# Designs tried in a protein design chat: miniprotein binders against q56419. Part 146

Target 1, 326 residues: q56419
Amino acid sequence: MEGRTLEEVQEEVFKRHGVLVPKKELEDLAKALEEAGLLLTEKVEARLKEEEEKLKRERPMRLAGLSYPEGEREARAFLEAFRASYPGEGEEARVLLMPHLEPSRVPEVYGAALAALEKTPPPERIYLVGVAHRPLKEKAAALPVPFQTPFGPALPDLPALQALDALLPFELFNTPLAFREEHSLELPLFFLKGRFPEARVLPLLVARRSPELGEALKVVLRDFPGLLVLAVDLSHVGPRFGDTPLTRTLAEEARRRDLGFLERLAEGEPEAALAFLGANPTRIDGVEVVASLLPLLRERKGKVLAHRLDLEAPTLSAVGAGTLVL

## First folded at step 13 (miniprotein)

Design za21
Fold by ESMFold2-Fast, scan of step 13:
Structure za21 (fold): chain B 326 residues (1-326), chain A 107 residues (1-107)
Amino acid sequence: as target 1 above (326 residues)
Amino acid sequence: TEEERRFEELFIEAWELLFLGYLSGNPEILRQAIELFKEALEIAKRTGDPEREAAVLASLALAYYELGDKEEARKYAREALRIAEEKGIEYVIEYARRLLERLERLG
């Protein structure tokens, strides 16, 4: 391991995965990985170029059979089970904040989002804004192709995407491979397509703060009205995310941070919401999305429908998830 | 609910003690963590929450592993895996399988 001792690697694995791996086994594993690495590079690069070419035509499902069922009938039953997990009623949404972590871990939070969608008139298009988990060439990106779902393909709104691209100081369609495996779009899209099968989509990823994106979107939404969806997770606490191990105090602080953030957004005060989080923006994936979309969030009042801090026992970590309608 | 909050309180406190016990090498702290996990397990079983039950069982497996009680560690890891496989709780499946593999190699 470059620049690390085996003892440091053991400690990191224990903190991240809750498993203590003996030094000899770590040595054997490191040797095997190094020997395989050079041979895998050419094969991986050839496969990525092939995948990039496929992404010019469509974005296939990656999580079907894992995070949601492949078949339409089974997918419909699965979606309705999430709705049933939330006992409350929804509110009409013009802007919806929903999570993108594994749905089975926070079913009541996804259920709250579904309840809001039930109260929302079917939009012509959905502006789906997720978080880039892979590097982008620019601050934001989009992929203008059909995204496959068990409910059929979610078709891109090409006129709206082109209008957006024209207003930005960078090329919007700049990193197709970042969309190959991107759960912050795929998981919310499953629920959105299930509820609004005829809506077209603008699949957008934010990597870094882009005020120009928010300003351009404000203009485009005037000509191409639709539902704005922020697919963001909240607090990330614990060793899995480079933080201290989860404690009762840290979990309470994470809940307070999440709810304070969401409540300020619900009051139409997104700058106050960002300020409330303080100097640690990396603790919440959604910070860069909210900071980019300020012009669309100001003076919009709404309601927090659900919140949960999900515990990952094996990693001493937790992720916050919430549903907010504006 | 009140029971859900009590579960979370016990579970987080138990993990804090488990980590402290690991760092200090003090078996008494590990035993204290185990007792809190057992209280949390009872709540998960009573409230019929298989995800929380599987997570607590996996946590108990790790606590017994750190205590050096391999038989109890195997018992809890297998039970966690059984419930996690039945309910599709992927992070518990992965963790329990890795811990069981570790225990098998150690004998």
Scores: ipSAE 0.012, ipTM 0.396, lowest interface PAE 8.4, mean pLDDT 84

Design za22
Fold by ESMFold2-Fast, scan of step 13:
Structure za22 (fold): chain B 326 residues (1-326), chain A 107 residues (1-107)
Amino acid sequence: as target 1 above (326 residues)
Amino acid sequence: TEEERRFEELFIEAWELLFLGYHSGNPEILRQAIELFKEALEIAKRTGDPEREAAVLASLALAYYELGDKEEARKYAREALRIAEEKGIEYVIEYARRLLERLERLG
């Protein structure tokens, strides 16, 4: 129960499954979770200290052997298989929007991103903007260390990161531990490093909308040109995400919201894309990223290359994924 | 029946823990979910309900996948798929094949 009351947990279970969980059972669960935390405190603290020290030097792979292969040769074959899963041609990207959910769920969407990268001249650096899945001390953060991949380390662009830090009203390197386990950066980075092995990276996380980040990035990109990548997932619907079980109608509404959002971005109208979502409520994690990066998205026209709503049958839940080039 | 109500209670409770474990990244919570799914599996087998058995096997596969145990995830997904194919349980067939595809793509 992170950030949840017993009443909130009870309401979620009732909404998803039509069952009212007795208060005593929820209390027992909360107590067990609390006691597990206390029992693990010494081991957890030692592990966190060790991880924090490692993060001062490098960011290790966390999803190797799970979401992608550990070995370089196997990783190359894996990447080419994803490209092969998309039958279309890509288009050159100045800005690429791609997903960060488990790649094997939407191989054709990652394949579309790879197709776009094939048409894109190799950048000197990649501004990789993901979504924070853990709390940040500030609205955004970066980690200025090499990120390990099966293709070798993705090296940080230290001059560009320092330039960005100098322009922000907050400390950019503010929450290293938030990067320890962050799939919104690791999964897109696997594909980006495989295609652009010489590119340096600016690994950025957005927790809340930061207009100052977008303004600063516009300045930094002028002096340090590169590829901007928004690693965001689209609709999150169904019981796994606090909604009612997915129906055919709700799935179609989710697809319509995803595509309406992406199409407005493709028209170079990011404010209209945000307004569309405000008028048509959705659980798109990328809203805060787009809202932060408005100065970089305005008047850039492009194309939606792929979109899928991935259905998880046992939970009747779904996550939208798309590839957009601007 | 009493057994059927116990299955539903365990299955719902296990999914709540799986959801909490997924969001918190806490392996202990995921292990608790797995134990409850295993209890539900025993009931499904005992009551001879192949649809519930296939569904809980698929759920176990996902729980092990989230825990990072690829071999156990693959084992349970294969079992779910075999029962689902034999009985024509389409939604479990689709789900188990997708999860096996994920595991296969990882090499």
Scores: ipSAE 0.005, ipTM 0.214, lowest interface PAE 11.6, mean pLDDT 82

Design za23
Fold by ESMFold2-Fast, scan of step 13:
Structure za23 (fold): chain B 326 residues (1-326), chain A 107 residues (1-107)
Amino acid sequence: as target 1 above (326 residues)
Amino acid sequence: TEEERRFEELFIEAWELLFLGYYSGNPEILRQAIELFKEALEIAKRTGDPEREAAVLASLALAYYELGDKEEARKYAREALRIAEEKGIEYVIEYARRLLERLERLG
């Protein structure tokens, strides 16, 4: 939209106050407002730079006291309650797919993930791949700092992160501010750190499909073996996500879409899983992550341990969540 | 149908206004959301769609709750629960029960 001319402003002031303001006074006012706006922008930029510098040292908890308890004892009891929500024993994981939505909405799905972790030997490191909910300068990013948790800091695996950075055609450590508030890493990390307190972490975010990330990770995993965790949610349906209101039919279609996707991944067929979603794979939160990690998912057979479509009646919306072991 | 499309338009618009009214704390925007939900409710009743009817009633309950009108919120939540229980609409049953429990705790 075009800005208002000085003549238009002068006319409006005359009509409202009966005073004809000379153009020079309006010009001086406009300059003062532009300068004040620039100074405010500069102050915002300075504050963001300060916050970015703080993130070079550590990543603080953001959801403590909201999505999980702040204290270690209370956090441990919280984990035990989630584990108890799943009646099964789980299975050993080399690759774990788990959700990142609010845990209290799908406790049995997080419980299934905990059951799998109980059967998994402690890894030296965890490759934690989440979904970027804020723009990244590149297709993917990482933050090589300690992530605070109620169980103590999850330490970064610096040698493995540097090896990964060296193999990529872009700078891996490119958007620190995207990690300031990122539940797709923080919520799964709470559970992973509680189970594997000694494991180091590679916290990775995917914004758009990056085949080069998958190829690089395949190489890095040979030299730095560890547990691969895909922290992704499944179907997003309904008006809260800019989509058609939920009906019984659409809910059943979402459940079938989620399970068909997960079952094909469990058969070691990630390309078939992506194809199963048909013409619109973007309805599943984890599509870009799975598409990026194809080389790591092929020919790995496993099992779907849990699935739930979390229904939100007032918004006629739903989010799918699942636990898959490969 | 044309009425089904109109329901969807009203329901989505009402939810956008409900969220905006909630975040801004503006009761006028909340009242606008309520009026659009009421229009959507009439369509659900007229077209004989109990699932949509129950969902709109639950939405009205939440809108009145946010507006601070606890009695209207209870009224709509109870009606949503009644229809949902009669028709086996599990997600509305769970939601309406939780909202009524919250309203009971508040007094």
Scores: ipSAE 0.013, ipTM 0.443, lowest interface PAE 8.3, mean pLDDT 84

Design za24
Fold by ESMFold2-Fast, scan of step 13:
Structure za24 (fold): chain B 326 residues (1-326), chain A 107 residues (1-107)
Amino acid sequence: as target 1 above (326 residues)
Amino acid sequence: TEEERRFEELFIEAWELLFLGYDSGNPEILRQAIELFKEALEIAKRTGDPEREAAVLASLALAYYELGDKEEARKYAREALRIAEEKGIEYVIEYARRLLERLERLG
């Protein structure tokens, strides 16, 4: 494909309009501190080496006690409260799109995902595709170890992961450290493990569009059927993301872009969904995931169960979240 | 020293939480990062390390900026700039000035 990434679009906006992207400031300061020796490179490297060795055996919880409760009983009550936040019935899912944004900000959207999972027969495995928030050595990666949750460990589907690795032109298990602090997998996994405690998982991260990943996944899913989950957030608008301060008009525009994108996916037209965003500038972090998984999304009809644009009043910014069943 | 090791541990963990809180959209994680930075700041002040002090102050300014607390962000950025200018810590001077300009522009 000849499309541009969201990051490239954000850089173009800064260049043309002089609006700084806040995430870039985090990167710039971290790099300045490292160059000055203040991040203590030797100790950071030693710590990362220790974490990388641990990640060969298991992936521990990072967000327990922060975004969800540590204890199993408290976690169960927490999950059921999210289900109760959505008044509707779900639909059976073969493909589920759900958010990875902090759950407390969009409880009804996670509730809709839970409703869909209640209508879905327990899968033998879940293909959980999130968005990399740390650099990957390749366009995509996976980590073939148990992921800890309050409901017990989510076990990797090793045969399916190995089959996927064999079909890719790059090493799938290429960046273990990227999984140490990755909420786009951990937050959806909390809900998925709570509903399907016996399902194995393929935890996958996409950093940039990888058509080869989608083609390989289509083959693997035929041989190892399971539930495909796209854990993606939608519009990112406002000064925190390089836009002007949020207004009612801009919020309505973001909501229309989110829904237009989701509705085209629901019609089984993922190329049309991407083209819609190309014609209408947006900052949807799911673009790279959808672009990578085109063969899995074509001609699948479905339904948008929920959508919300969640406001950050202090920053005059907002993030969109939705639940789509295909 | 032992206090230098504690500073390093606090500073690294605070930065990890800052990135995690920012990316996940969880302001409580950002507040936890701020508390760890404040502990690191007290160590830098007590040990008389102006470069570490300036770096932590700049980090606090960014954390408050991401939290949407513009006044605390300005306070810490100004303090970081003052120390950095006095001691010739160029990367902090450049960063603090850029953040203050940004805060002015965004109003």
Scores: ipSAE 0.587, ipTM 0.828, lowest interface PAE 1.9, mean pLDDT 86

Design za25
Fold by ESMFold2-Fast, scan of step 13:
Structure za25 (fold): chain B 326 residues (1-326), chain A 107 residues (1-107)
Amino acid sequence: as target 1 above (326 residues)
Amino acid sequence: TEEERRFEELFIEAWELLFLGYRSGNPEILRQAIELFKEALEIAKRTGDPEREAAVLASLALAYYELGDKEEARKYAREALRIAEEKGIEYVIEYARRLLERLERLG
């Protein structure tokens, strides 16, 4: 087993035995082995501390050459191709909801986000709110360092981050290691930096709903106006997410839930959007982000520019993605 | 769009049949899955959607592999890989490469 990815194990079992083992079950097994002390050592802890110290200086690119080109010239051409994938015109955004899954899977959705950014005046700063894929010591966290991109470093807005930290009941800069491999920030940031090269950023991760974050951000945005970006994926359905295998009914229901959620947000009714999801059993990556940012989303009217449910044939699973401007 | 909805209906139904055909060992069910995938492929080509086209081609490769038609499986897997590499569709690249490696070992 060792040296194989969980997805490789799941795929091999499906091909040989026609059974889809939920990724969550495989993750639970791996976690149990680690908790038994078989995988964790002082050596690993020492390496993590070294990486944590490096993250106090800068956040390097992790997905360059994989999800996007390393060179600036190639990266510009890549952005142009994604914009071209969306046939419509954008609309000005005060708040932008965009995905963070692999861009090549939903190019039209990222293209819609780019179209919106083209219609949006360059902000002095971007509040980029993603989803924590690693445990945080608190409900939310930020990393106040330059984030490297093919377009140059995205510089942190230190005064705005400090203002935010001062208003929170917990330390904002609490889990640097959570940012070392965080695609929910890195992938949207690639597109945002390409469009707004001069904008500073507030890179924020949400792990659990934090109403105090939304209240603090509402105050900080008055003194430090900027573009608010929610980098969230929508429905996660199928075995790789601990759910049943994808069927036509489940896929239709996922699309309906995604669009119902986005349309309620576009109406300025984020509580109604969350209630709609609560009545309908599909995991959405980013519910905790929306729940945390309620004060910033209420009474803002907007438009859904794009939506796609991306199918992963080998795993009979799907991930929803959308672009919403408010 | 209506064509996007039709593609999704065909693709999911074809996968349900592929899964059933694989588990039951019934070649008629596998052939039915192949027919639905081919219909979905025509929609992907007509609408100019390389991601959907690559996904359907990879699915056809698996269906032919399960049917025992190794030459058709190789043909579709190679085409899926070609499009996926051009467009950077990681899950199709990984899947198609693994299937081609398996086909090479089997002869």
Scores: ipSAE 0.006, ipTM 0.252, lowest interface PAE 10.2, mean pLDDT 83

Design za26
Fold by ESMFold2-Fast, scan of step 13:
Structure za26 (fold): chain B 326 residues (1-326), chain A 107 residues (1-107)
Amino acid sequence: as target 1 above (326 residues)
Amino acid sequence: TEEERRFEELFIEAWELLFLGYQAGNPEILRQAIELFKEALEIAKRTGDPEREAAVLASLALAYYELGDKEEARKYAREALRIAEEKGIEYVIEYARRLLERLERLG
């Protein structure tokens, strides 16, 4: 926003749009429609069972033509434009933290991730850990099928997934439907597949803290080495997330919380990063992911390559995004 | 009927896109949800189904509000409330009234 301040943007938006609907209104209306038999019907249940069966074979693209181009040539140009948005050099990553919100909102942050991937030797497999945006039957889940992308299917690493499943106290391949519409996996995967077309993937979702997942992954990574990717967004501030409208003070607090969190992770101190958030209240999307993966993040030093708090002017809200290499 | 089936397909797909667009923060997905809701609205009007019509109008009001379009949100919320009051559709009355209260200028 060249030549405008946050205060001026807030004033314009408030005059035009007023106070916006909180997150609870979306959930409340959906529940009311389900109870009225208009959203969750017997036909919808039958369709969901059919879609669950289809997901045993492959996971189709959902965001193609919406968040990224459908065609391979167009998708390649799109990806390279994001790399060009970041003027810096990347650093080799053993662990990469990258966002999963709409890429066009934070192109430099995704560009930083691409720069890191450029400096990273091609891995045989990628452990892609996202955040569940739908309920899971267990604390975490995986879907062991090819994920379609404009660059071809990202194939699952079946031996590594089976090794992981064997070490967990719960069924890893639970809740296939949670993967049908999951942008926290699909959006990072677009970039990862574009850079590492031959890498197998372990698509993992975390809904709640699972220390047993982190312990199991530590063992599996020893036998099946690969790149660990945490696909997480940072601060969520404002009415779109059930909070008060964004102010300059709240935006600066969110930036401070995001950077304090990332900097502590970069020092190899993930417990300190979580404690920092506890002392500085926040709605960081990736807390449960970081808390689950502690054994993989301890004593691993790195660098924050990029950070942005993206202002969502129409909703007086903001989402933080960052790229961290460890 | 075929129109009832088409309404159901459009309405469910629109809601899936509304959730996806909201969670991902993608306004283009929200705009696609709005277009599908508008198609569903035409079917509800043509088939004379006031509950479906009121439900779609409330959904459009929410989608426009999430998109940041206060004027369209207010327009659809008012129409949803009018139909819901005429037909005694309690959950839409409650929702539309609450949304309109939120849209009231606090300037």
Scores: ipSAE 0.514, ipTM 0.801, lowest interface PAE 2.2, mean pLDDT 87

Design za27
Fold by ESMFold2-Fast, scan of step 13:
Structure za27 (fold): chain B 326 residues (1-326), chain A 107 residues (1-107)
Amino acid sequence: as target 1 above (326 residues)
Amino acid sequence: TEEERRFEELFIEAWELLFLGYQTGNPEILRQAIELFKEALEIAKRTGDPEREAAVLASLALAYYELGDKEEARKYAREALRIAEEKGIEYVIEYARRLLERLERLG
């Protein structure tokens, strides 16, 4: 790209699409260390090949002992503590939007999601749509294997996944390694599996807008009814994300963008939600997911149960999180 | 050697945790990355490998920067730069200078 830096390109992609891209500082040092032979690519590649083979059988927990407890009893207590952090009642969800950032940062937002799940009849399956934090070979991907959790494995809905694959113009099971470390699926799944232990899952990642995914999902959902979950974070602001230090004005702008986006979705107007953000630069993870799932979100009215802009005082940065029921 | 292999294992694991901590926004994962980098640093010092030592120090500076501990980030970046300048480790010199400039702008 002549006249532009890779940093500017990465920043523009993050701002336009809301996909969390590794910062230039992380990438530059990592690449320099690889070239120096200290992050040995050959050994890393050998390990990744071995892990890719394991992913053909199951997806192991990566964040157990880090973001949630490893043991089932401790995990159950942890989940109940999050529910207790939200003082309100939930509403039945046909579509649930919930965050995927570190749960301990926004416990009341995850608690609101749990409240909604309490009011929702147990689904046979959950369509769990997260945001790819690693490159995908296609616009979207799925991994058709059991995902381990402290509550036991979340089993894939193989018939529904195969039906979805058949309707797409690309191979759905295209990038298994992207699922090795993917918190946008693992963290929401912890809560979903804790509440709906018998539900099967369709673990889906969106990297770029895929209207064909939304059209295919509309068809599959008729034959395989289930709960649709959009696991997305909202605004990312401040120096940790390449911006200036957080100010009251920037925080207010971020809250306005988050709530304006969520309120329009709650009105059953996802195109209006996207247009609201499109008039302003945004780093809301939900943009690509919502743009992909338009046919599933139109004319579904609902309610914003919770929203928080979580402040990282040491970095003068913030991440927005919300719970929306449709 | 066995120590060199242990350094490599710690260093790779620490970098994986650094990326994971950055993506999830979980400071405890970043703190675990820092602990592994510190273990790797002790091995680099014992084995007398200035390139590995400078590389770990630069990585610690980045991890503390991501954690928001600007003072620790500055200390490790300055030490990385000192060793890198003495030994001519160019990529660490470039990286440490850029990080120190960024830290200066942030305060």
Scores: ipSAE 0.500, ipTM 0.794, lowest interface PAE 2.4, mean pLDDT 87

Design za28
Fold by ESMFold2-Fast, scan of step 13:
Structure za28 (fold): chain B 326 residues (1-326), chain A 107 residues (1-107)
Amino acid sequence: as target 1 above (326 residues)
Amino acid sequence: TEEERRFEELFIEAWELLFLGYQDGNPEILRQAIELFKEALEIAKRTGDPEREAAVLASLALAYYELGDKEEARKYAREALRIAEEKGIEYVIEYARRLLERLERLG
């Protein structure tokens, strides 16, 4: 519905003003619309302030009952079903790349991640790096509060977060509202908390490449060792993403691009992985995360456990998802 | 003139709510606008004013369009056009035809 903008509605109202409302009322209606807009803006600002204050205490579940079960028992059965969807045994991860796409769309890819986590010794903390789907005030952000899950709250690693904040040239806790509805953190966290219930978490969002984040994280990881998780989706193809309708050729190009990217990461060559995408990588989610974390990905060899291109037939669009252990 | 004033008040208030509902992305505010337009429609019918009746029918069509109810939008737009064509209300004819064209592109 491209005709559904405020400016277009405003134009239509004023364009039809002399048609539907007597000319004598033109000034009164325009003033009333201005006052109504001002009151709505004040109301919205008050609501956002209230939500920010709530987020200073804890981040609630948003996708519970939608993308995963609300109850602990049902959530545990859900994890077991996803693990069962992947026939392999996994491999130990020091760095895990996993998706944040709707899990029901790619159960075997999440199953591969669960298989890797089964082979991984329980970490004291998880560095969970997702992709910002809303603007951040800085290149990256974190939120130092408990994240609710069906398995109980995922507690923040406050000492490690404070150490990270101290090393960065910007305020790390800069955009609390960006965490209100962030599926790139909530969906992976559900799986990670189910597998490692005692691990503390550093929930991090990347909006634009931040080499300073990667350098700071390399330092923090020496003093606060843990599991690094890159929660990223791969190719975004088709009209839903501002691209041409999906064809067999475009789907094959997306698969080749995803696998070429992942395999180069698996060889410990993240710069080569970025270069493989050719020009600026506009069709792969997570490129800014990889570009930010170069110091943590270099010379780490691993294995691609799973890859899938999920087709959304109604929109002729697709999203790539993969599991990589390093 | 009391009925005329009440129509004018309801009609302006309904348009204000239609604009607010769209700014907020709130279907409940859009439904409030529709309710006020329906009250205005009753007054236009009772007072036998085809220009006001056609204008409020066209407004209801836009409100339902913004609510996402394309079927109701087409129904009201077609009725607005019918009355406007019968009575020669040029500006409502143009308005209703343009909305129906928009609905056809989206169909």
Scores: ipSAE 0.000, ipTM 0.116, lowest interface PAE 19.8, mean pLDDT 81

Design za29
Fold by ESMFold2-Fast, scan of step 13:
Structure za29 (fold): chain B 326 residues (1-326), chain A 107 residues (1-107)
Amino acid sequence: as target 1 above (326 residues)
Amino acid sequence: TEEERRFEELFIEAWELLFLGYQNGNPEILRQAIELFKEALEIAKRTGDPEREAAVLASLALAYYELGDKEEARKYAREALRIAEEKGIEYVIEYARRLLERLERLG
C-alpha cells in the first residue's frame, strides 16, 4: 500500500466524499486489488467515475422537495412567499450578493434578493459564483451542462464559458463531481431561474482565492455582459463551527463583523472589507470568492438590503446571511 | 450478497444526505439521512456484522448531533463505542470518542 493505513483511507474518503466506508469493505477490496495489482478505493472511484459520466449530460435537482418545491406551480408560490417576506423595495443590481443557506431560515434575506431581481433588467446570462463544499482539482471550476430546476433547465452559456476557459491558466471544467451535491449553486439558481427564466448561466465554484479568475471574468464580462451573483454566506459561529457556545456578545460580534464586511463592499472597497475581518476571515463563508473577484468589485457602490444572523438554539450556533446590491 | 449491496447503497446515500443537510442547514434533510441510516442498521443487525453495525451507530450519532438532538446523539455514540471496543474497531472508537467529547463541550 502507499504507506497509508485503512483508517487514514477511511478518513480521507469521509473528508472528500462525506462517506464513512466500513473497514471490512476496504479490507475485502484491498485483498481483491492486491491479487490484481491494484490500489485500495478502486471500487469507490469506479462508482464516482460513473457519476461523473452522468454529469456530462445534465445536473439534476438534489434539493427539490427538501429546500424548495418540486412542482412549478408550488415553486412559483414559494418564490412569491419569499418576496412577500421582505417589506422593502429592491435596487437594481449589476452585482448581487445573496446567501446559499437553507432559504426557510432567512426568508427576508432571500426576499430582498428577489426584490433586487425585480428591479434588475433581465440579463442574457448570469455569472453564478458559489463556494466549493468539496475539493476541486484547481482553485475554481465550472460545469457546462443544463442545471435542472422546477422552472425548467438553466442552460449553460457555452460561448462565454469557453471564452473564460481560454483565458485561464488551468482547465475550467476540472471537477464535475464537485457539482453533484452543491447547494451554493442550486439554492440561488432556484431563485434566479424563477425570476430570469430566459437567462443562461455560468455556474462557477471557488475553492481557494484565484486572482486569475477575477481578471479573466473582467475580460469575459466585457464581451458577454451579464449579472454577477456571489452566492455566499457570512459569519459561522458556535460549536457547530468549532467555536464556543453562542452568547449574546458573540452574536453581536458576528452581526457587526457581517455588516462591517458588507458595508465596505457597498462602498466599493473589497480589499478594506477583507482587511476588516482581520485574523478570522474563515468565519465568513465566501472570503475566497470575494478575494478572487476583486477586479469586479472595486469602485462599485451599492446598498445592503438585508442582513440576518440565523440562530440554531439546539447547537448554540449561528450563520449570517445578507443581500447586497452593487 | 443482496443485503450487503443494499446496505452499501443505503449507507452511502444516507451519508450524502447527512453531509448535504449539514452544509445546507436543513433539518429535514438530516431526518431523511437518519431514516436511511436506521434502515441500514436493521440490515447490519440482521446479517450479524458488528463493524457495519458500529459504523451505522456512529453515523446515527453524528446525524443526531448535527440535528441538535444531543440525547439521541449521545445514546448512539455510546452504543457504537461499546461494540467497537468489544470488537477492536479502531476507527469507530476514535470517531465515537471525538463525538462524545464534542457533546460534552456543547453542554
Scores: ipSAE 0.020, ipTM 0.554, lowest interface PAE 7.7, mean pLDDT 83

